# Designs tried in a protein design chat: VH-VL binders against Protein ImuA (imuA). Part 24

Target 1, 244 residues: Protein ImuA (imuA), of Caulobacter vibrioides (b8h429)
Amino acid sequence: MEAGTRTPTPVLSFGEPSIDGCFPGGGLPLGGWHEVTGAGLEDETGAAPAAFVTQLIRGLTDRKGGAVVWVARRADLFAPGLLGLGFPAARLIQVRARDEAETLSLLEDALSTQGVAAAVAEAEAPDLTAGRRLQLACEKRGGFGVVLHRRPYGGRAGGKPRLVSGSASFSRWRIAPAPSGPPPDDIGLGPPRWRVELERCRGGRPGGWILQAQEAGHGPHPFRLVSQLADHDVAAAEAGRRFG
Below, E stands for the ipSAE of ESMFold2; O stands for the ipSAE of OpenDDE; V2 stands for 0.75 times the mean of E and O plus 0.25 times the DockQ between their complexes.

## First folded at step 12 (VH-VL; framework fv_guselkumab)

Design u3 (from q3 with light chain G52D; at its last look DockQ between E and O 0.38; V2 from the best seeds 0.00; counts 0 for: pae E 3.5 > 2)
Fold by OpenDDE, look of step 12:
Structure u3 (fold): chain C 244 residues (1-244), chain A 122 residues (1-122), chain B 111 residues (1-111)
Amino acid sequence: as target 1 above (244 residues)
Amino acid sequence: EVQLVQSGAEVKKPGESLKISCKGSGYSFTRYWIGWVRQMPGKGLEWMGIIYPGDSDTRYSPSFQGQVTISADKSISTAYLQWSSLKASDTAMYYCAREAYDFWQGYYFDSWGQGTLVTVSS
Amino acid sequence: QSVLTQPPSVSGAPGQRVTISCTGSSSNIGSGYDVHWYQQLPGTAPKLLIYDNSNRPSGVPDRFSGSKSGTSASLAITGLQSEDEADYYCQSYDSSLSGYVFGGGTKLTVL
């Protein structure tokens, strides 16, 4: 790809130095695509990762509008859950794809469309070529792309999706649910929390955190940092994946 | 400095084909959309279409779809607008312009060519 | 005819303030798309004057200002000068047309 001279693409900041410092630009670049996967059973259901992605994208749409395109082979996105996070449903465009190829194609198209802030595709694993195409698509309009990795539809339980090593994605995340804290002024469970692992970042460094959903209107950032995971915990998880 | 330099004025007859050019310099040509805008004599600006030279992704205004062809040669940083068969009504000034954007709600043209006057008369 | 509506002409004396309106609809300005303004001097190509409702490119004097509200936008010129005599166009994006839209243009005459 030609480096050329272009105004730097804005980034999505988490508002936390410990997180933003992992990225060379101080946040997730908007003109790029990212990979998100679930941990354990979440690789199949994708509930926690999807919620995380939705919350992340809300940060973009709150910034300056835009539509969100969600491409999936199954229409199993839990809309009530997303709304519970304060995601503007009116901005969400769900698109059903027939197969993996169409999923990626639709993702590319969405990213190239004016007015689209972010596009998410539930897919297995784009190859290097597909990844490059996605990057190009993001560069067209400064779109934010997310490939949410899910187990193959109808695949064997317990199978780990093969993440393409050296993909053209800017970052790779592993998301697991985390226990919620108590709400400050109410009885019950507080906002959702995630164990968030940044496994790979182009030109950056990995990291791990417990993040909590930030309520809409309570700040410019979609997440609140609860705690930082110890380096050994992150390393151990990585090691476990290498031998699994 | 960003510059768009267009080909010279054209005088044609109805039925003739025409291809005009717009050469970009001073920036990464493949990473910016290039639009074409028509301005008929004494009239306003009309968006015709736009192309992304990086992969030749091309979008047309409904009013110009099928009426013109927009293309690009990224090897020489040049965008093109062409007609297969000119009409007298195609007489106008044609501008190429580089698109800029901010987030997802702001799309504008930050750099313009000097224009190419096309005159079609019998 | 134009998707965005501008007055065909405005005039003012040197030093005065003039405003040019740009009226759109729910499918363009009203849908959240930003408005941009271009100045076209006689016999020249359009030049970007205001982008994203109110931002000035480098080299554009601060006497030019833009604003947006609802389905409309406005260009204001203070301290009108003879060199400001030109055509002014507003521009936005229309979701229903999936395309860029211009106003009909406003001819500004400095008296």
Scores: ipSAE 0.732, ipTM 0.865, lowest interface PAE 0.9, mean pLDDT 90
Fold by ESMFold2, look of step 12:
Structure u3 (fold): chain C 244 residues (1-244), chain A 122 residues (1-122), chain B 111 residues (1-111)
Amino acid sequence: as target 1 above (244 residues)
Amino acid sequence: EVQLVQSGAEVKKPGESLKISCKGSGYSFTRYWIGWVRQMPGKGLEWMGIIYPGDSDTRYSPSFQGQVTISADKSISTAYLQWSSLKASDTAMYYCAREAYDFWQGYYFDSWGQGTLVTVSS
Amino acid sequence: QSVLTQPPSVSGAPGQRVTISCTGSSSNIGSGYDVHWYQQLPGTAPKLLIYDNSNRPSGVPDRFSGSKSGTSASLAITGLQSEDEADYYCQSYDSSLSGYVFGGGTKLTVL
């Protein structure tokens, strides 16, 4: 007879009911992996998807010890960029991979390795078999995985977003930059903002928001809600009614 | 209850092979890492390595890489530690231990076997 | 990289308080890895005493407490009892060694 079981999967909460309510557990589960894609060509979205992932992982690492492994095929992500978002360089391990297969293999190994809290890989797209291997790796150590969809030299694979009929990831996100917020003291740049779309999550519902990087000293969550995007679709439908 | 039961004490000569066992019960054997820890007579604890029985993923301390083999047979919920050629310096108590599953910070052993004393003398 | 350092021995009278230090480095405790403590009573296997710096498993008395600061950790035992006479080990993870590290152990003698 089995005397004990694994504890319930903890979650990373956004601290905002309209976001957390999309997930059956009330937040992003640890011990799973997620997909993040830029909304459009890489030249148009720039660093916004990577910055979003960095901010998300910083929120996790405030609570979870261990290294963060970042696997890329290009050497254009640097520790100073992560430090600018408040992520300590001492916890970052950057790895360069030769090809897609090695990228996914390194991600799988990192997620199952002692001392690794989270791992991110810049890949085009894992198939269902590769995705299931990633999920098993996450379950071995309770790791947090992200596949950041990028091509080695920019652009989208095939020139148009690939429509997914199914995947092993817990959630899939589309990210674009949004105009920055006002600077806190009229000095420097305002906090970064993102147009964030949750396309799918397992057992949950989609949503859309404008999120801002949480200002220093304002609570434990990495993002602040600026606005909810789903209301625009409702308003557009109502605007089409004739007024008699 | 979670329980780790190790095989009995061994008396060996240098050059002999040996395989000692650790049988887990009271939990899902394939879903927890099992580590091995050496304690030489009158000395402290030394981590040797760890295995995930679900797929036999095995990691070794640098000090023990190539010195021992860690394995598991998940069909009988048993982990193993083995030497192909024992040395007198292998005389020690050997413990198996289960790593706790902890999403926030793991890397500690919440259950220990009773130990297996291995004596290697000519 | 350095291994966790503990004093070889400590002693105290019944009812008193003792502390056992565990000193690490920037590659283990200083990198944010937690410290765990084990008690090994004479002739027995080690037993988990404290995990994640300060948490007690079920069945461990409240007189055992742990803390961490900077690159060091401490185990405190109050209301010292003769049953507490044992060896105590701290443990953490070390990123430079890619492995689990134990302290050298501290023998607690109850006078």
Scores: ipSAE 0.386, ipTM 0.727, lowest interface PAE 3.5, mean pLDDT 83
ESMFold2 (binder alone), look of step 12: mean pLDDT 93; pTM 0.951

Design u4 (from q3 with light chain D34N; at its last look DockQ between E and O 0.59; V2 from the best seeds 0.00; counts 0 for: pae E 8.4 > 2)
Fold by OpenDDE, look of step 12:
Structure u4 (fold): chain C 244 residues (1-244), chain A 122 residues (1-122), chain B 111 residues (1-111)
Amino acid sequence: as target 1 above (244 residues)
Amino acid sequence: EVQLVQSGAEVKKPGESLKISCKGSGYSFTRYWIGWVRQMPGKGLEWMGIIYPGDSDTRYSPSFQGQVTISADKSISTAYLQWSSLKASDTAMYYCAREAYDFWQGYYFDSWGQGTLVTVSS
Amino acid sequence: QSVLTQPPSVSGAPGQRVTISCTGSSSNIGSGYNVHWYQQLPGTAPKLLIYGNSNRPSGVPDRFSGSKSGTSASLAITGLQSEDEADYYCQSYDSSLSGYVFGGGTKLTVL
């Protein structure tokens, strides 16, 4: 493919050196697409991963105008939960897709469309060709795309989603829920927390963290670092995936 | 240096067809959107549409949808604006412009052609 | 008639400060879309003057500055010079029109 001369791709900083340092540009690249998957049962429900993605996108939309396009085969997005995270629901465009191919096609279109701040698609697993197409779509506008892997759209029962090996995605994440801490001045559960694993980063390195949602207006970053996972914990998780 | 060079001035009659051109140089032509902007005599700028030469993805302003055709030939780094049937009201200066985009800064036109004056009169 | 509203004309003496307003709505500037400014000298093509509300391209003097607040943007020119006499246009994106929008333009006269 022809390499064009473009301005360096902007990044979304997490504001944490331990996270940002995993990326060659000092943050999550915004001119490309990323993969997010759930851990265990979250591969089916997608609740925790979806919430994570929503929080991530909120971080973007706080600073950038435009619509957020969410493509899915099922209209099962937990809107109340997303609103609870401060997601700009008024900017959300939900698009219903018939099948996997249309889902990816709609994502490509969204990424190429003016006025779109971010685009998310719930898909089973893009192949290499689809990944390349998504990359090209991102290159058209410097768009930010997320493929949220979900099994319910025809995935094999008990099977792990086939992650694209050698994918054109800039990063791949595995998300699990984590126990919430106490709220600072209230009774009950604090903001949601995630066990976040960066499995792959183009030109970067993997990492793992417990992240907490940062409330809208309470900081420049969408997440707060609770703790860093030990390397052995990350390795153990990877090993478990390989043999489990 | 990024340059957009447009075709020369045109004098036409109503009902005639016209195709004007915009040639890009100094950058990867296939990786930047090219927009067309109309400026009627003594009036302001009006966005008409935009094309991505890499795959010919084309978007139009609602006001110009169906009124003009925007195309590109990436082999010669040239974008086109054409009319099938000109009207007197099409008399204007037409500019091509390269779209720049930054995720945070948005969409803007960082390079402009010199303009093509189209005069339509009986 | 233009989606973005500009004063049709502004004037100032050399050395003075002038401002050009650009008023939009909730579907464009108010939606968080950035504002860009172009300078069009007489008989020439427009030139990018400000992008992303307040950024200057290379070659643009620091006398030119931009700002955005709410549904409006402003271009400020300090130390006005005779060479600044031109038409100035603001530009943004409008979600309701699904496209770029320009202001009506402001003619700046240096007295």
Scores: ipSAE 0.710, ipTM 0.863, lowest interface PAE 0.9, mean pLDDT 90
Fold by ESMFold2, look of step 12:
Structure u4 (fold): chain C 244 residues (1-244), chain A 122 residues (1-122), chain B 111 residues (1-111)
Amino acid sequence: as target 1 above (244 residues)
Amino acid sequence: EVQLVQSGAEVKKPGESLKISCKGSGYSFTRYWIGWVRQMPGKGLEWMGIIYPGDSDTRYSPSFQGQVTISADKSISTAYLQWSSLKASDTAMYYCAREAYDFWQGYYFDSWGQGTLVTVSS
Amino acid sequence: QSVLTQPPSVSGAPGQRVTISCTGSSSNIGSGYNVHWYQQLPGTAPKLLIYGNSNRPSGVPDRFSGSKSGTSASLAITGLQSEDEADYYCQSYDSSLSGYVFGGGTKLTVL
């Protein structure tokens, strides 16, 4: 018998039943990769989606350590929140890629690398072959992969939907900024908030929420649930699914 | 039951080649990394490198880069450590170990072979 | 030449508590990489004792415990028994070396 087959698949829990219940394993599986895109004006810039991803993976590295590799083609797309959300700079490795093929190759290499807990690449979309290679790389190290969708060479903001293509990712997310919360000590802006939509999840169901950043040390999870979005505000579910 | 069974002790002369083996059983051999660890007489443990038998992805410690070859034959569930020209300073116990992973806890060696003693002397 | 520093020896009487330290740097434990511990009984292969700083595999009694803080880790053994006499190694990952690193080992003597 295979000892690895008997080992439970680890997950990254949000700590909120309305979110965790969307995933068949009760959280985002590790050893897989996920897609994140902006909504509306964020589709090209990626400031809010990048900050959301940074907050998500901070919780991951706070518990197990390890480096985060962030691959991008444009340095001006690194969100200020990479450092301002309490993510330790010593664990962040930023890599600049020349083109789409190199971006995906660097992501695959990072996910296969010892000591890398998570890797993010700013890319348009992997094809099915590239997506399967990413999945294999994640499985070798149990790494957490994110493709943060960008259109660095064009595409009009708010344009026609891209023709649907296949994806080997576990989940696909759509992120927009939301008005920040009340300041905790009446100094400056309150914690950042996002409109967060889970558009697709393998074997799971879609959902939508307003999430707020949680400071390091205020709990084991990087987000606090502000509200759950109504079912009509999220992407169409897989056939036969029910919305709460 | 997970087992790593290593080849028997070796007595060699300087300049000779050697290939020692580590056979895995009781688990999916191609889905786990296998590491090699040296222990010189009276000394501690030194990590030499690791291999993923599924695709032969191999990583070496800088101290051992170019000095040994790590390989695997997945058809017989066996990993190898190989020297092209042994030195007296290669006299040591050599262990193979399987690398386990847990998302929160990281990577660690959860199963070890019994060791292969390599003696290199005139 | 150990990247992780352990005392070369520690001792304790049966029933007592002993602590073994493991001191690293900013490129390993200080970067948040987890620490694992191995026990090597005389004449035997190493055996996993603690993984992920503080977790015990099946068969390791709860009198063995581990912790990590800053650039250091610690293994504590309570209720010392004669069979605990062994060498103990900490292990982590080092980003500067792009590889695993072990402590120099600590010989535990039970008086």
Scores: ipSAE 0.020, ipTM 0.608, lowest interface PAE 8.4, mean pLDDT 81
ESMFold2 (binder alone), look of step 12: mean pLDDT 93; pTM 0.948

Design u5 (from q3 with heavy chain G106S; at its last fold request DockQ between E and O 0.46; V2 from the best seeds 0.63)
Fold by OpenDDE, fold request of step 16:
Structure u5 (fold): chain C 244 residues (1-244), chain A 122 residues (1-122), chain B 111 residues (1-111)
Amino acid sequence: as target 1 above (244 residues)
Amino acid sequence: EVQLVQSGAEVKKPGESLKISCKGSGYSFTRYWIGWVRQMPGKGLEWMGIIYPGDSDTRYSPSFQGQVTISADKSISTAYLQWSSLKASDTAMYYCAREAYDFWQSYYFDSWGQGTLVTVSS
Amino acid sequence: QSVLTQPPSVSGAPGQRVTISCTGSSSNIGSGYDVHWYQQLPGTAPKLLIYGNSNRPSGVPDRFSGSKSGTSASLAITGLQSEDEADYYCQSYDSSLSGYVFGGGTKLTVL
């Protein structure tokens, strides 16, 4: 039994067996933190992964109260776009951090704080020690934490940011934008789509999908499955990252 | 069985210091928050603050911030509530309680100590 | 004064149904925070009665039920018994106060 929990911890279901089946409990559990990174240029802009995270968190906020704490060094969160997804703006608390260390510290604090439904921090490269601290923070109150990997200032010397080892975070995701489908009303752009890769899941298995944002109030789950990525597509993407 | 056992009743004078205790047993003491709740005579319950014994992370109600100190000794599974200088208005029953939660992060107190009566009079 | 508002007292005869209201605001119950209920028998410590709006812990009779709607919550007791005579407190979280909050308490008298 997890710290502070009286009953077994349920999971956040995606409502799709192909996704939920990748998790040992049939969904994404609370009481842990997760890594989300962008693909390609998204490592810097972070727009697509940020939107994905917001949509994921909406899945939680639709079911429970509490604030969402978003810690970042830059005030470049595309708030209008996120709100367009149906995120409860009134529940969003944006916190400005001075540096990486403060970012992670603020995330830990948020995860340990009463009335916080979820906490997100934009960080470059939390190390294993930081990851352990985050996990402990999550375990205090069964919190849901997300480290959104970004290079808001062009990245650190040495290129690709270091990711935390598989023993630290519960899961690691790679998010890229995907072409949107037609809008339901044939006006403008359809709901956002993402190429979503679950690179690592503790006790689970990796997977890849094209997911579309589920409109607020149009279903119990924040995402709709558009298609499943073939294993070779995922492998090819990984190979591209290694040599690109 | 989860139990919280508090120290005995206290009779003090204004200006005196006091530290009361709450000992937990029957569960992993370091993995649950312990809250303190005040109940003045004939009055309702007031949340004072809470501590996580695992690392002594402590949070206070704004109304009690700076008025009391909450601490814990995890080696003996004990939480503490202390005053540096008591006032007559501190006369009350004080309860410690274990915080519990579920997946939806509904936080409640599932186990309570028997209470410690503190009487402050000249 | 308490952040959550309860009637000071309610009464009922054995076998009757009584309800205790707990009225909050947009910064607590209205913000989606759950409501919990505690029973305090005379001369004893509070005991958890209802958690998560409507859940009963082990040992609590099904005569006790909780509900939440909007900015308010309610505790209902059916088949009132003499042993139900106690003080009842609702509890939630208030974002504006950054802390847990209790109702003022309701004294239930069984006539």
Scores: ipSAE 0.757, ipTM 0.883, lowest interface PAE 0.8, mean pLDDT 91
Fold by ESMFold2, fold request of step 16:
Structure u5 (fold): chain C 244 residues (1-244), chain A 122 residues (1-122), chain B 111 residues (1-111)
Amino acid sequence: as target 1 above (244 residues)
Amino acid sequence: EVQLVQSGAEVKKPGESLKISCKGSGYSFTRYWIGWVRQMPGKGLEWMGIIYPGDSDTRYSPSFQGQVTISADKSISTAYLQWSSLKASDTAMYYCAREAYDFWQSYYFDSWGQGTLVTVSS
Amino acid sequence: QSVLTQPPSVSGAPGQRVTISCTGSSSNIGSGYDVHWYQQLPGTAPKLLIYGNSNRPSGVPDRFSGSKSGTSASLAITGLQSEDEADYYCQSYDSSLSGYVFGGGTKLTVL
């Protein structure tokens, strides 16, 4: 190998072999971008997938400094919701974009900018050319990007299905809410839970789980595994075993 | 071995232009940010700016914006620092430095050039 | 005043322990940005000594160590040797300035 060659792609471990084992590097790849979509009605409102992404990014921000840039065309997500998951508001930079092209351009710029730890854009879908530009931007600093797929208001569920196409992203996730966990002190609502499907990952395999938010300061990982989903539970657990 | 080799010392008069160079070898030149750092005589280190040679994305310290031009020629793996009109106060040692590619511990320089002494006197 | 504050000089006898402080603010170290340290021996270019607050690159002796707490960082040198005489700089990123920031430097004298 050539001296000064870049190190292997860093990963964010979930701390669970059944999840980490889906990825060839033993965790969610950093230095690239990922796609997140809501299941059913969440593909328009986006609350559950946005909360999932916020919790995921906290796993990064607990370990490194820097801003999180959140680009959207709509101003319907708010800082109190992000704070409810333990994300420090001082690190959030919210940017409103005029249209889809500007959304993707701002995401690209944020991923290549000093002082930015992660960037999220609420977008319909990048094409392959835009996706490759996002990847190149991530590679400048090892940045972590998320495209949160949200369809425009006024669209209806159903209609022509979105066909699976090639993508420059490292992974694609589908997120739905799940009943919250037990309250920590038997007071109020418990921590949020999600039904999480990894639909595709580059060089790896799909999987499904129920994940719960891990409280701030209670470990290095943003989620705790509650259960594995049907059809893949046995195979995902065996493939996800961690070996030293 | 990663190396940054800078052009030789310069003796100039105020008002003259100057372009100094930093040639990178032993690594993928277009995939790492290169920064420029000034050290005035008897003083500390000051960050001037940084460039990504792959696409010439260039960022300047506010203290140096408009005072210098940072550029790169990726075909010869070389970064440049340029003045259009030197001042006596530009007398300093100038270092180029490569930013490490490190997601978890970011924004540090893991390799430095030997320095280029620029002397500007009337 | 520099954005990161270091004492202008420190001194110690051979074999002793010295520390060099680096004090920042809420827009740099206090925002969780890492602190890095460079050693500049007389007449030479700076050399990376500590990165990511406490990591040593290959070839740096383990008698050099770094730490960060709150808005401050510290470089510790144990077993002080005459070849440790140098200038030492801390460095971080500052979000208000959108740029890399260095401390003013600390001259270490070995008595």
Scores: ipSAE 0.619, ipTM 0.812, lowest interface PAE 1.8, mean pLDDT 85
ESMFold2, look of step 12: ipSAE 0.616; ipTM 0.807
ESMFold2 (binder alone), look of step 12: mean pLDDT 93; pTM 0.949
OpenDDE, look of step 12: ipSAE 0.716; ipTM 0.858
ESMFold2, look of step 13: ipSAE 0.589; ipTM 0.788
ESMFold2 (binder alone), look of step 13: mean pLDDT 93; pTM 0.951
OpenDDE, look of step 13: ipSAE 0.702; ipTM 0.856
ESMFold2, fold request of step 16: ipSAE 0.572, 0.288; ipTM 0.790, 0.699
ESMFold2 (binder alone), fold request of step 16: mean pLDDT 94, 93, 94; pTM 0.957, 0.953, 0.956
OpenDDE, fold request of step 16: ipSAE 0.732, 0.743; ipTM 0.869, 0.874

